# VH-VL binders against q9umr5: the designs that were tried, part 54

Target 1, 268 residues: q9umr5
Amino acid sequence: SYKPVIVVHGLFDSSYSFRHLLEYINETHPGTVVTVLDLFDGRESLRPLWEQVQGFREAVVPIMAKAPQGVHLICYSQGGLVCRALLSVMDDHNVDSFISLSSPQMGQYGDTDYLKWLFPTSMRSNLYRICYSPWGQEFSICNYWHDPHHDDLYLNASSFLALINGERDHPNATVWRKNFLRVGHLVLIGGPDDGVITPWQSSFFGFYDANETVLEMEEQLVYLRDSFGLKTLLARGAIVRCPMAGISHTAWHSNRTLYETCIEPWLS
Key: E = the ipSAE of ESMFold2; O = the ipSAE of OpenDDE; V2 = 0.75 times the mean of E and O plus 0.25 times the DockQ between their complexes.

## First folded at step 1 (VH-VL)

Design r1 (framework fv_nofazinlimab; at its last look DockQ between E and O 0.37; V2 from the best seeds 0.00; counts 0 for: pae E 5.1 > 2)
Fold by ESMFold2-Fast, scan of step 1:
Structure r1 (fold): chain C 268 residues (1-268), chain A 123 residues (1-123), chain B 112 residues (1-112)
Amino acid sequence: as target 1 above (268 residues)
Amino acid sequence: QVQLVQSGAEVKKPGSSVKVSCKASGGTFSDYAISWVRQAPGQGLEYLGYIIPSFDTANYNEKFKGRVTITADKSTSTAYMELSSLRSEDTAVYYCARGRYYGSGSYKPFDYWGQGTMVTVSS
Amino acid sequence: DVVMTQSPLSLPVTLGQPASISCRSSQSLLYSDGYTYLYWFQQRPGQSPRRLIYEVSNRDSGVPDRFSGSGSGTDFTLKISRVEAEDVGVYYCMQGTQWPYTFGQGTKLEIK
């Protein structure tokens, strides 16, 4: 029988978005128990990411406990960051495949329609004023806002991303690293035509330097220092990279070719 | 407990400006968006815009862009709506209304309304 | 802009009888997150509007259970199972799916 799959949605999203993904899984792996978590739906997805991590943690514990053979996570967009933190804070997770579906793993620095509802007059160049304030850090989108022109503010003010990436010290860093390293496979998915995740290489742990030149994962200090285990996972053969062109941000969970190429092989 | 109290009625000449206030009490001002809606005599409701005080971020209905400015003062828990270049067709009751822009059960706009402020534009 | 159309414009109802108000949108109100941001408001004579229903069918706190909302896509209904004297007023639907927020033209409920 197949391991259960847990799905975590993204910003301004809900379980409804994954109806096609569930169809694909049922076709290729019939009998798989798929749980799409209906927590922090819609505009509630704006709640601070640490609050979301706690809520999702409470929801996944009984699912993992019922599946001693292990579970798979499919985590979309912002949900990929929630799953990053879950794997770090849970001393007893049994996740085999963590499938990160176009998630801004090194952060976001781009103007998007998702930001226009909350910050309709703000541009990416000015969002640091809001996000790196005490009020801004009470909103999920600001928890992973990573302005490459104000890296000092990001490092000092980010209450979430800088900490889980080990870019700023935290008392729990050693334990978080050990917990994260228990994952069987880290499957990274993303592509140049996403249109929302900026830079798109953030889905693969690449990001802008101060000149907005993208540096890939292997050039990042977090990788070189092995801050939370990326270098160890890569050496173990546990990181899978699956880039695909031609897919927009809202289509990652509803494209059959993407599913067959990047997701299906990792659902044992 | 939660109450939005607006400033009193105004009579203005064409071409002038009016500034209406909306003071919030009984709740955390910074957790909510404050919207402005108007109602001309015997007519329906028309949306002007909103402000999210926590972020000092405002947005306006295109019909009023360039004439309406919505601001907030967090220290006094007061939102303001200023409408310039007044015309006779701006005669209306102006309402402020609160809404949580995030939280359990998603977006819930206009959970509490002010009592309304009559603005009359006459020569 | 999303156009919201209500019918009927005037609704005379006998006390204790049911009433039904329709609201139709020029495009689907189903948002990409799976939620439908359709709201109903009541305005009693001389008073500010009051929210009755949020997200199609959820009754606000303090709203009597005789009020119910239903619908999907572009077609929505507000029902009052047994009209009371205090229900006299104008009822508005509103969409929050697309900017700017827009209201229906209103339905005036009167006791006959």
Scores: ipSAE 0.007, ipTM 0.463, lowest interface PAE 10.4, mean pLDDT 88
Fold by OpenDDE, look of step 4:
Structure r1 (fold): chain C 268 residues (1-268), chain A 123 residues (1-123), chain B 112 residues (1-112)
Amino acid sequence: as target 1 above (268 residues)
Amino acid sequence: QVQLVQSGAEVKKPGSSVKVSCKASGGTFSDYAISWVRQAPGQGLEYLGYIIPSFDTANYNEKFKGRVTITADKSTSTAYMELSSLRSEDTAVYYCARGRYYGSGSYKPFDYWGQGTMVTVSS
Amino acid sequence: DVVMTQSPLSLPVTLGQPASISCRSSQSLLYSDGYTYLYWFQQRPGQSPRRLIYEVSNRDSGVPDRFSGSGSGTDFTLKISRVEAEDVGVYYCMQGTQWPYTFGQGTKLEIK
């Protein structure tokens, strides 16, 4: 039998968005128990990410308990960060494949339609003023805002991304790293035509330097210092990178070719 | 020019719910946050929560343990505060206040206040 | 929650004389963005509160220059250089650094 699959949605998303993915899984892996977690849907996805992590944790614990053989996680967009944090705080998770589906794993720094809608009076260059404030950190989008031009503010004010990355020292860093390393495979999916994740390489733990030059995962301090286990995972062959062009952000979970190429191989 | 006009006084029984409205005029409703603060007779101010209408999400003071619900209708530029399971100690004047949470520069909560709504809870 | 402690709670003042109100927070109100989110409000009898000062020392428009705010970290002060009759009311400090935002007890300013 196939391992259960747990799906975590993204910003302003709902379970309905994954109807095609469910169809694909059912067709290719019949009998798979797929659970799309119906938490923090729509506007509620703007809640602080740590709050979301707690909610999703409560939902996945009973699922994991009933699946001693392990489970797979498919986490889309913002959900990918939620899942990474979830795996960091859970010392007893049994996740085989963690599939990060077009997630801003190294943060977001872009003038996307979402940002313009949420912050109509702010540009990318000014959003740090909101996101790195007490008010801003009450919203999920700000929890992973990563301004390369205000690194000090990011490191000190980011209440989520900087912590799960181990970029800011905290007493749980070692334990979180240990917990995250329990994952069997980390499958990173994204692409240059996403249009939302900025830079798109963030889905592969790449990101801007101070000059907005995109550096790859292996050039990142979090990798070099192995702050949360990326270097270790890579060394053991546990990281899979699956880039794909021609896919917009809202199509990652509904593209059959993408599913067959990047998702299905890891649901066995 | 900017005004916040709240609904009228309310008299409620214990265990019931009250919903107070706050209509904003003189500005772009979605550009601001609406805060709710209450003041018991002869007492100080207490922060209940706030909503960002453009986000359609609110933060609450956990002291109220889920009894407070703050909503906003952008089409009418009106914010609402509902308090359920009313108790005698909920007797207070309830204020809405507008604040700027967006844009560059400093944040300016409580730029403008409503006139207040007296809510009396008694048997 | 952050506790805001004002002193004094009652402040009788002679017209034309200065007044000073202290506000102490249970923890630093300096946020990582470099700002300190401390506010002062005035509530005249029978009226809604009115913001006087934002971020420790900035006066709102229309606020007389006889009002001034100062302080840092956990200790803050509101000063009125020359008290006028219209200054009668209750003054509150509020912190906006850590949710939930909290108010001081209030200081009642009266004319002797």
Scores: ipSAE 0.565, ipTM 0.826, lowest interface PAE 1.1, mean pLDDT 94
Fold by ESMFold2, look of step 4:
Structure r1 (fold): chain C 268 residues (1-268), chain A 123 residues (1-123), chain B 112 residues (1-112)
Amino acid sequence: as target 1 above (268 residues)
Amino acid sequence: QVQLVQSGAEVKKPGSSVKVSCKASGGTFSDYAISWVRQAPGQGLEYLGYIIPSFDTANYNEKFKGRVTITADKSTSTAYMELSSLRSEDTAVYYCARGRYYGSGSYKPFDYWGQGTMVTVSS
Amino acid sequence: DVVMTQSPLSLPVTLGQPASISCRSSQSLLYSDGYTYLYWFQQRPGQSPRRLIYEVSNRDSGVPDRFSGSGSGTDFTLKISRVEAEDVGVYYCMQGTQWPYTFGQGTKLEIK
């Protein structure tokens, strides 16, 4: 029988958005127990990411307990950061596949069509003024804002991303790395036509240098230092990269070709 | 130059609601956090919550969550605070105040205050 | 919540003499960015509060240099080197490090 699947949604999102993904799973893997977590919906998705991690942790514990053979995570957009933090903070998680659907894993630095709707009067060059303050860090969007031109502010002020990336010292860094490394597979999904995740390579742990040239995962300091286990996972053959062009940000969980190519093979 | 002008005093019955406005002038409204603070007669200051208008959402003191709603209208540079299920203990002067983010270490909250709005709750 | 405790709560001072107001927090106000978000406000009778000091020791524009702030961690002090008649009012400390942000109880300064 198939392992249970847990789905974690993104910003301004809800469990309803995943109805098509549920249909695809039922058609190809009948009998799979799929739980789409119905927490922090809509505007509640702006709550601090650590608050969201705590709430989702409480929800996944009983599901994982009932499935000793393991579970799979499918985590969309902002939800992929929540899931990565879960893998670090849970000593006893039993996640086999962590499937990251177009998540800003190395952060967001986007003056994009999607984010113009959220920030019509602010520009990416200016948003660090809001996000790298205690007031701004109380909002989830700012928890993963990553301005490559203000690296010292990012490292000092990021209350979430810099910590889970191991870019700032904290007392649990070694334990978090150990916990993260217990995942069976890390499946990274994204593409150049996403339109929201900026750079789109953030979904693959790529990001801008100070000149806004994208450095891929293997060129990132967090990879080279193996800060939270990326180098170790790649060496084990546990990282799967599944880029797909032609998919906008809101369509990742409702595209059958994407599901068949990038998700289905990992839902054992 | 910068000015925060609040709506006038209100007298309310227990169980009703009040909505106080705070109109800002002098500067780009969306660059500020707008905070609401109250002061009961003869008492100290108590923080209710704040909004950063660019995020179109607010952060509330848990003590007041469920009773307070803070909103902003960027087109009119006006913030609103609505307090529901009023009790006699809610009798206070309600202040709005603004602050600007310049990134970490540059934050200057409460650089300008409104004149205050007296809300009296009596049976 | 971070509890902010001021002392004294009442401070009668002779005109021209120094005054000192203490503020203690129930936990460190040092934020992860290396800054300490401790503020001082003055409220004259019948008026809105006014910020005097931001981030422990920085005076706002127009605040006389007889006002100074100091401290770190959990212990902070506002000093007035020579009290003037216009300094009468209630002084509040506030922390902005951890939500919800909180004020001290206030210190009423009066000329004796």
Scores: ipSAE 0.194, ipTM 0.660, lowest interface PAE 5.1, mean pLDDT 88
OpenDDE, second read of step 2: ipSAE 0.553; ipTM 0.829
ESMFold2 (binder alone), look of step 4: mean pLDDT 89; pTM 0.909

Design r10 (framework fv_nofazinlimab)
Fold by ESMFold2-Fast, scan of step 1:
Structure r10 (fold): chain C 268 residues (1-268), chain A 122 residues (1-122), chain B 112 residues (1-112)
Amino acid sequence: as target 1 above (268 residues)
Amino acid sequence: QVQLVQSGAEVKKPGSSVKVSCKASGGTFSDYAISWVRQAPGQGLEYLGYIIPSFDTANYNEKFKGRVTITADKSTSTAYMELSSLRSEDTAVYYCARYRGSGSFPKYMDVWGQGTMVTVSS
Amino acid sequence: DVVMTQSPLSLPVTLGQPASISCRSSQSLLYSDGYTYLYWFQQRPGQSPRRLIYEVSNRDSGVPDRFSGSGSGTDFTLKISRVEAEDVGVYYCMQGTQWPYTFGQGTKLEIK
């Protein structure tokens, strides 16, 4: 029998977005129990990410307890960051495949329709004024805003991303690393035509330097220092990279070719 | 469709403060930002700042920082612009205007209030 | 701050003739996201400003086809193909590329 699958949605999203994904799973892995978590839907997805992590943690505990053989996570967009923190704070998770579906793992720095809708008069060059304030950090989007031109402010003010990436010290860092390293597979999915996640390589732990040149995961300080286990996972053969061109941000969970290529192989 | 209705004209003494309101109707107040722009008699337009009510976040033109405060009350769908330490050069018509991001092109200042004349008399 | 310079500042036109207003910015308005945040507003006597054009060349709903915007980088133009009596007013360009957002001085269009 197949391990249960838990799905965590993204910004301004809900369980309804995953209708096609559920159809694909049912076709290729019939009998799989899929739970799409109906927490922090719609505007509630703007709540601070640590609050969301607590809520999702409470929801996944009984699911994991009922599946001693393990579970898989499929975490879309912002949901991928929730899942990153979830795997770090849970001392007893039994996650096999963590499938990160176009998530800004190193943060976001770009103007898109979604960000213009939320911050209509702000541009990416000045959003740091909002996001790195105490008030800004009460909103999920600002928890992973990573301005490469104000890296000192990001490191000092980020209450979420800088901590889970080990870019700033935290008393629980050693325990978080140990917990994260229990994951069986880290499957990273993303692509250049996403149109929302900027830079798109953030989905693969790449990010801008101060000149807006993208440096890949292996050049990042968090990787080189193995701050939360990326170097260890890569050496173990546990990181899978699955880039695909031609897919827009809202299509990752509804593209059959993407599913067959990047997701299906990891749903044992 | 969204309509913005502003409070009435004000006459103030130098050194006092003024608080202008902008009430939105027809549409979801939290879906957009409210910008504030002023126009001195016979002069052009000058941007003061904006507020994003859904995030309770405001940003100000540095020229007015320390004197301008922009707030919003979501329960009444009303934005406010307060300007303190008034001077004669603050005499102007003050406008509120909507900013809404929708689709691939932002709707920047597509709906305006009728304007509020603020006169600072000596 | 980005300086927006309009030319001419006074534009007398005969009814039915075309009119053209130029707007120049002190810096390129092309943002790194690929958008150019240049807007045109019309203010009729005694009225609030009304947006005509957003992002260089896109007409707002209810704006007559005779209005068109064009340009790139630092040079932008608003054209009226056939001026009508209702077009009298002051026209402003505005940039939204860099905070603080700034307006041109305004161009007063008058019927002669």
Scores: ipSAE 0.005, ipTM 0.403, lowest interface PAE 13.1, mean pLDDT 87

Design r11 (framework fv_nofazinlimab)
Fold by ESMFold2-Fast, scan of step 1:
Structure r11 (fold): chain C 268 residues (1-268), chain A 122 residues (1-122), chain B 112 residues (1-112)
Amino acid sequence: as target 1 above (268 residues)
Amino acid sequence: QVQLVQSGAEVKKPGSSVKVSCKASGGTFSDYAISWVRQAPGQGLEYLGYIIPSFDTANYNEKFKGRVTITADKSTSTAYMELSSLRSEDTAVYYCARGTRWELKPYYFDYWGQGTMVTVSS
Amino acid sequence: DVVMTQSPLSLPVTLGQPASISCRSSQSLLYSDGYTYLYWFQQRPGQSPRRLIYEVSNRDSGVPDRFSGSGSGTDFTLKISRVEAEDVGVYYCMQGTQWPYTFGQGTKLEIK
C-alpha cells in the first residue's frame, strides 16, 4: 500500500487548514494513512523553530518506525523549515518525498499582515534590529528573517536558518548534511502570486542579493559549496521544481490542480 | 557591567499577593529577557518564568500559571513578578536573572539580582 | 519535566584536594540545534547564585581555571582540580533544553 504521509503546518496555522488536502489524497490514494501534526498550533507557531523541531521530531519518530518502506512529508510555509531541520537532525529518518509547499527555504524579506500584527511599527528595512537581537530569536519568524542588506548580521545572529543552510559553520554540519541527503525526493512548490513569501523564489532556494535582484538556487553559495547537499541532490535527479502562478499563500493546500500537478505524483 | 537590583523583603498573609521588582542598569534593558527563579528555605532553585520587555511577552512555568504574572516597564528598566493566592509554601527568596536559553549570546543567566525574601505567615 | 539528579548531595573535601560533582538528566540535553544547554551555578552562603559554566564546558569570565565542566547526553560532571576555602557553598546544575527549565537538587561542598 501507500506510504504514510505526515503533514506539518505553518505560521498561525493548524491541522484544520489541510481538510481539502486530505480529501484529495483520499480520492487519489485511498487507504493512505495521513497524520496532520497538531503541535505548535496558532500562537504556539511563534515558538523558536528549534523548539518546534524537537516537538515534531518526537511526534514523527513512532510514525517512521511503523513504516519500514518509508514516509512522505508535506510541509507548508514555515513548516517546510521545520522539516528541513528534521531531515538534518534525524540520523534514522526514512523520508521518501519531502514536499515543501511554499516555504521560505532561503528566508523571508518582505512585509506581511502577520508581521504587522506582531510588530505594528516595523518595516522590512528595520525589522533586522528586532530579529537579529537575542530576544527576537525567541520568535520563529525571526529565525528565518533574511535581510539581504544586513547579511553579516543574518549570518552572525540567525540561530536557525543560517545554521541549517550551512551558511554559518556548525560542529554538526557534516552529520546534518549526511542525514539530509538520505531523502528520496525534494519537491519544491511555490509561485509568484503567493503574496506572503518574499521573494517567492525563496521556496526554490533563490534569494535577493544586496541590490534585491533575485539569484536562483544554482547561483547561491550554499548550492555552489554544497553546504547541506543541494548540489548533490540535483546531480542525483532528486530535486523537483513545481512553480504555479495564480495561487495565494493560504490556497496551496486547497487547490486541486496544484495537488494533481505537484503533489499527487510523489505520494507513492 | 549589568546590575539587577531587587526590591526589599516582604511579609505577607496567606491569600494575599506580592509584587517584587527588579531594576536593570547597564546595557539596553530591551535587548534581553528577565527570568525569575525562587528558592525556599533549605531547598533548591525553581524556575518561575521570564519576560521579554521589548515584546511585552511573558512565559510561565505551568506549575505557577494562573498565579504568577511577570511584567516590565521599559521607561524605568524594571521587571516585576507578581504572585497571587499566597500560601506558606511560597515563602522563599525570589531572584531575577538576565536571560533565557534562547539568547544568541551564551552569557544570559550571567547576572542575578540580590534576591528578595518573601515570607508568607499568619 | 526533565529531572536533574546530582550526586553526591554532600561533599566534604580537604583543602587542596580535587572535588567532582555529577549531574544526570532524565532525558538527553542535546537539543535539535546541536547544542547542549547544561549550566553550572555556585551559591556561596548568603549570596545569589553565580554562573560558573555554560553549555557544558565553557567557563565564564572571572571563573578560575581549576573549575571545568564536561559530559554529554544525560551525564555531566563539574570538577574542581584544587579546592580552596572560597569554594564552600552549594553547586547546582541546570538544564535549558526542555521547558520548563529545571535545576538539580544541589551539592553542598564543605571543607573537612
Scores: ipSAE 0.007, ipTM 0.473, lowest interface PAE 10.1, mean pLDDT 89

Design r12 (framework fv_nofazinlimab)
Fold by OpenDDE, second read of step 2:
Structure r12 (fold): chain C 268 residues (1-268), chain A 122 residues (1-122), chain B 112 residues (1-112)
Amino acid sequence: as target 1 above (268 residues)
Amino acid sequence: QVQLVQSGAEVKKPGSSVKVSCKASGGTFSDYAISWVRQAPGQGLEYLGYIIPSFDTANYNEKFKGRVTITADKSTSTAYMELSSLRSEDTAVYYCARSLRYSGYPTKFDYWGQGTMVTVSS
Amino acid sequence: DVVMTQSPLSLPVTLGQPASISCRSSQSLLYSDGYTYLYWFQQRPGQSPRRLIYEVSNRDSGVPDRFSGSGSGTDFTLKISRVEAEDVGVYYCMQGTQWPYTFGQGTKLEIK
């Protein structure tokens, strides 16, 4: 039988968004038990990401326990960060494939529709004043806001992304790295026509330097230092990069071609 | 001419709920966070939680164990604080206060409502 | 939670004399963004609290210059250079660095 699939949604999202994905999985892998977690839906997705990690952890633990052969994770957008953190804090997870579906894995720095809605009178260049404040970090979006022009503030004030990346020293860095390295495969999915993830290369652990030049994963300090295991995963062939053009952010989970090319191969 | 005007005094029985309103004027409601603070008679100040109307997101002091619900109506520039399962210890003046959401320096509690006395007695 | 401890709790002062209130936090209020989110509030009898100082030493508009705030880390002080009759009330420090935000016990300033 196929391994169970656990789906984690993104910002302002719900399980309903994944109805097509469920259909695809059911069609191509009949009998697969798919669980879309309806936690922190809608506005609740603005809650601190560590709180979300805890909630999702409580939900996935019993699923994993019942699946001794392992499970697959499909984590969409913000959910990809939640899942990465989840795998970092869990020393006993049994995730075979971790599918990061258009997630801002190296953070977000852009004027997106989501940001405009939340900060209608704020410019992207000024969000660091809010996000790197104490109360700013009470909101999920700020937990992975990565201002390349204020890297010091990011490194010091980010209560989530900087920690799971191992960019800031903390007592659990070694353990989290060890835990994360338990994954069988890390499948990174994203594309240039996403329109929300900025830069889109963030889905592949690429990101802006101080001049807003996009650097690839292999050029990132987190990779070079192997702070949370990217270098190790790549070396053992555990990282899969699947870029695809022509897909908007809200369509990653509802595109058949994308599914067949980037997701299905890893649902063994 | 910023003002926060709160609803009138309430007398409640133990186990019931109370909902206090706070209407803001003199600024753009969506540019602020509204906080709720209470003060028992002759006692200090205690923080309950806040809401950012633009986000429609509230944060609560865990001390109240889910008894507090903060909401906002942007159309009327009014924030609400509801406290359920009332007990005698909840007798206090409840204040709303605003904080500027973003500026050069985000500040908190720059303006306060006049307070609403809530008395819980059997 | 961060515990804020004020001293003294009662402060009788002669008119025209200076006053000083101490506020200590159980942990540093310096946030990672480089700012210290310590506030001072004044509450006159029968009135709502009023913010006097934000971020340790910044005086709000309309606050007389006889009020000043100072300190760092875990130790903070509010000073009144010359106490006036209108200064009677309870003063509170508050931290906004760590959730949930917390207040000191309050210091009651009275005229001798």
Scores: ipSAE 0.025, ipTM 0.551, lowest interface PAE 4.1, mean pLDDT 92
Fold by ESMFold2-Fast, scan of step 1:
Structure r12 (fold): chain C 268 residues (1-268), chain A 122 residues (1-122), chain B 112 residues (1-112)
Amino acid sequence: as target 1 above (268 residues)
Amino acid sequence: QVQLVQSGAEVKKPGSSVKVSCKASGGTFSDYAISWVRQAPGQGLEYLGYIIPSFDTANYNEKFKGRVTITADKSTSTAYMELSSLRSEDTAVYYCARSLRYSGYPTKFDYWGQGTMVTVSS
Amino acid sequence: DVVMTQSPLSLPVTLGQPASISCRSSQSLLYSDGYTYLYWFQQRPGQSPRRLIYEVSNRDSGVPDRFSGSGSGTDFTLKISRVEAEDVGVYYCMQGTQWPYTFGQGTKLEIK
């Protein structure tokens, strides 16, 4: 019947945050096996994203192996970047729908309460000094920090996002693109009232230029060059965009209308 | 160019503690992790832990948690490894080494200190 | 913990002849970022370890071309094409893929 669903949480989060999402899935698709991964919870979510990818990969392999018909991924916030990397590094993934819940796919450039807690005297304009150092890249938030005023530093120093987006060369880029293209559907969800993801269009592969004007996905070099397959996926009709206003960052996994509109249709 | 210089040999009694220093020069101390590795006489290498000075973030091998403390003083570009509740099996040469888990970067254990002999005897 | 096993533990070799050291890990050392964090170190008597090879096959600056590293997954090899007198010492492999980092038990290379 229904394909299993694997859920990956976000920054300073845990599996407990998804109890409402599990209720919604059980109501509309009874019998679905849903696994919310209890890895890198709370403060451990600050671990380097490649370390998180390694751990999540070990957890998803047996789940995918038991489901030859395929699985769905629901990945929230920072977790969406973990899932992006999983789809690229796994030569044998069988993911049908990859549902990205308000994830900073092109990066983050904004002052948030969590960044103020970690770096209270820092502003978004000077965080590049911390994040684009070797030790700064040992923190997950810095792995997707994308300062549009220091794009050259981002391209040279990002140990994660620039690599998975194909913005910097990597020996495995061709294989990563091939693997990512095996996904059935890329479902992008986000909205203007999120309040954390900055710019919110990052959830849809849009991002700031050097003047802080948002350019959408089709205007990005990574799309135009088809660096990891976005242009190919869009051409085959595999990208779904589902923006919704009125939803704050911590509410994406607990809003019934959001679930019914943007998630439920993709859980075959 | 980069140099790590360690403190001198120590002789300690069982049950006491020892604190070994590692002073970095010729590079940017705050941008790298400093790891500690030990080697008992005639034996192999054993990893103790590391510190990232800029964040005062340390991590330890489970075998030594509760006994080892690694600290850093950024003003003097010096890292310290303190080992408590010393036993005879802690007799070893203790090395500091520059390291960092940075994807694709070859900075793990590329520069080493000269070593500090710690002898635990009564 | 990842167990690193070296063989042989003692390697007597004739000057000018080739030498080969094996290193096997209990788990794959391929990291999620696509890199394999396998290192080779040389320790001469009375000295600190010196890194020879990083990420399986890359030689450090100043390391002679006669040293080469190869392998993938769980099986790695350090080769010396022509052993010189200065190569006497203990060679260690190390994995940096999984915490905590672990070393092989060492291979003592000596001239016979």
Scores: ipSAE 0.349, ipTM 0.746, lowest interface PAE 3.7, mean pLDDT 89

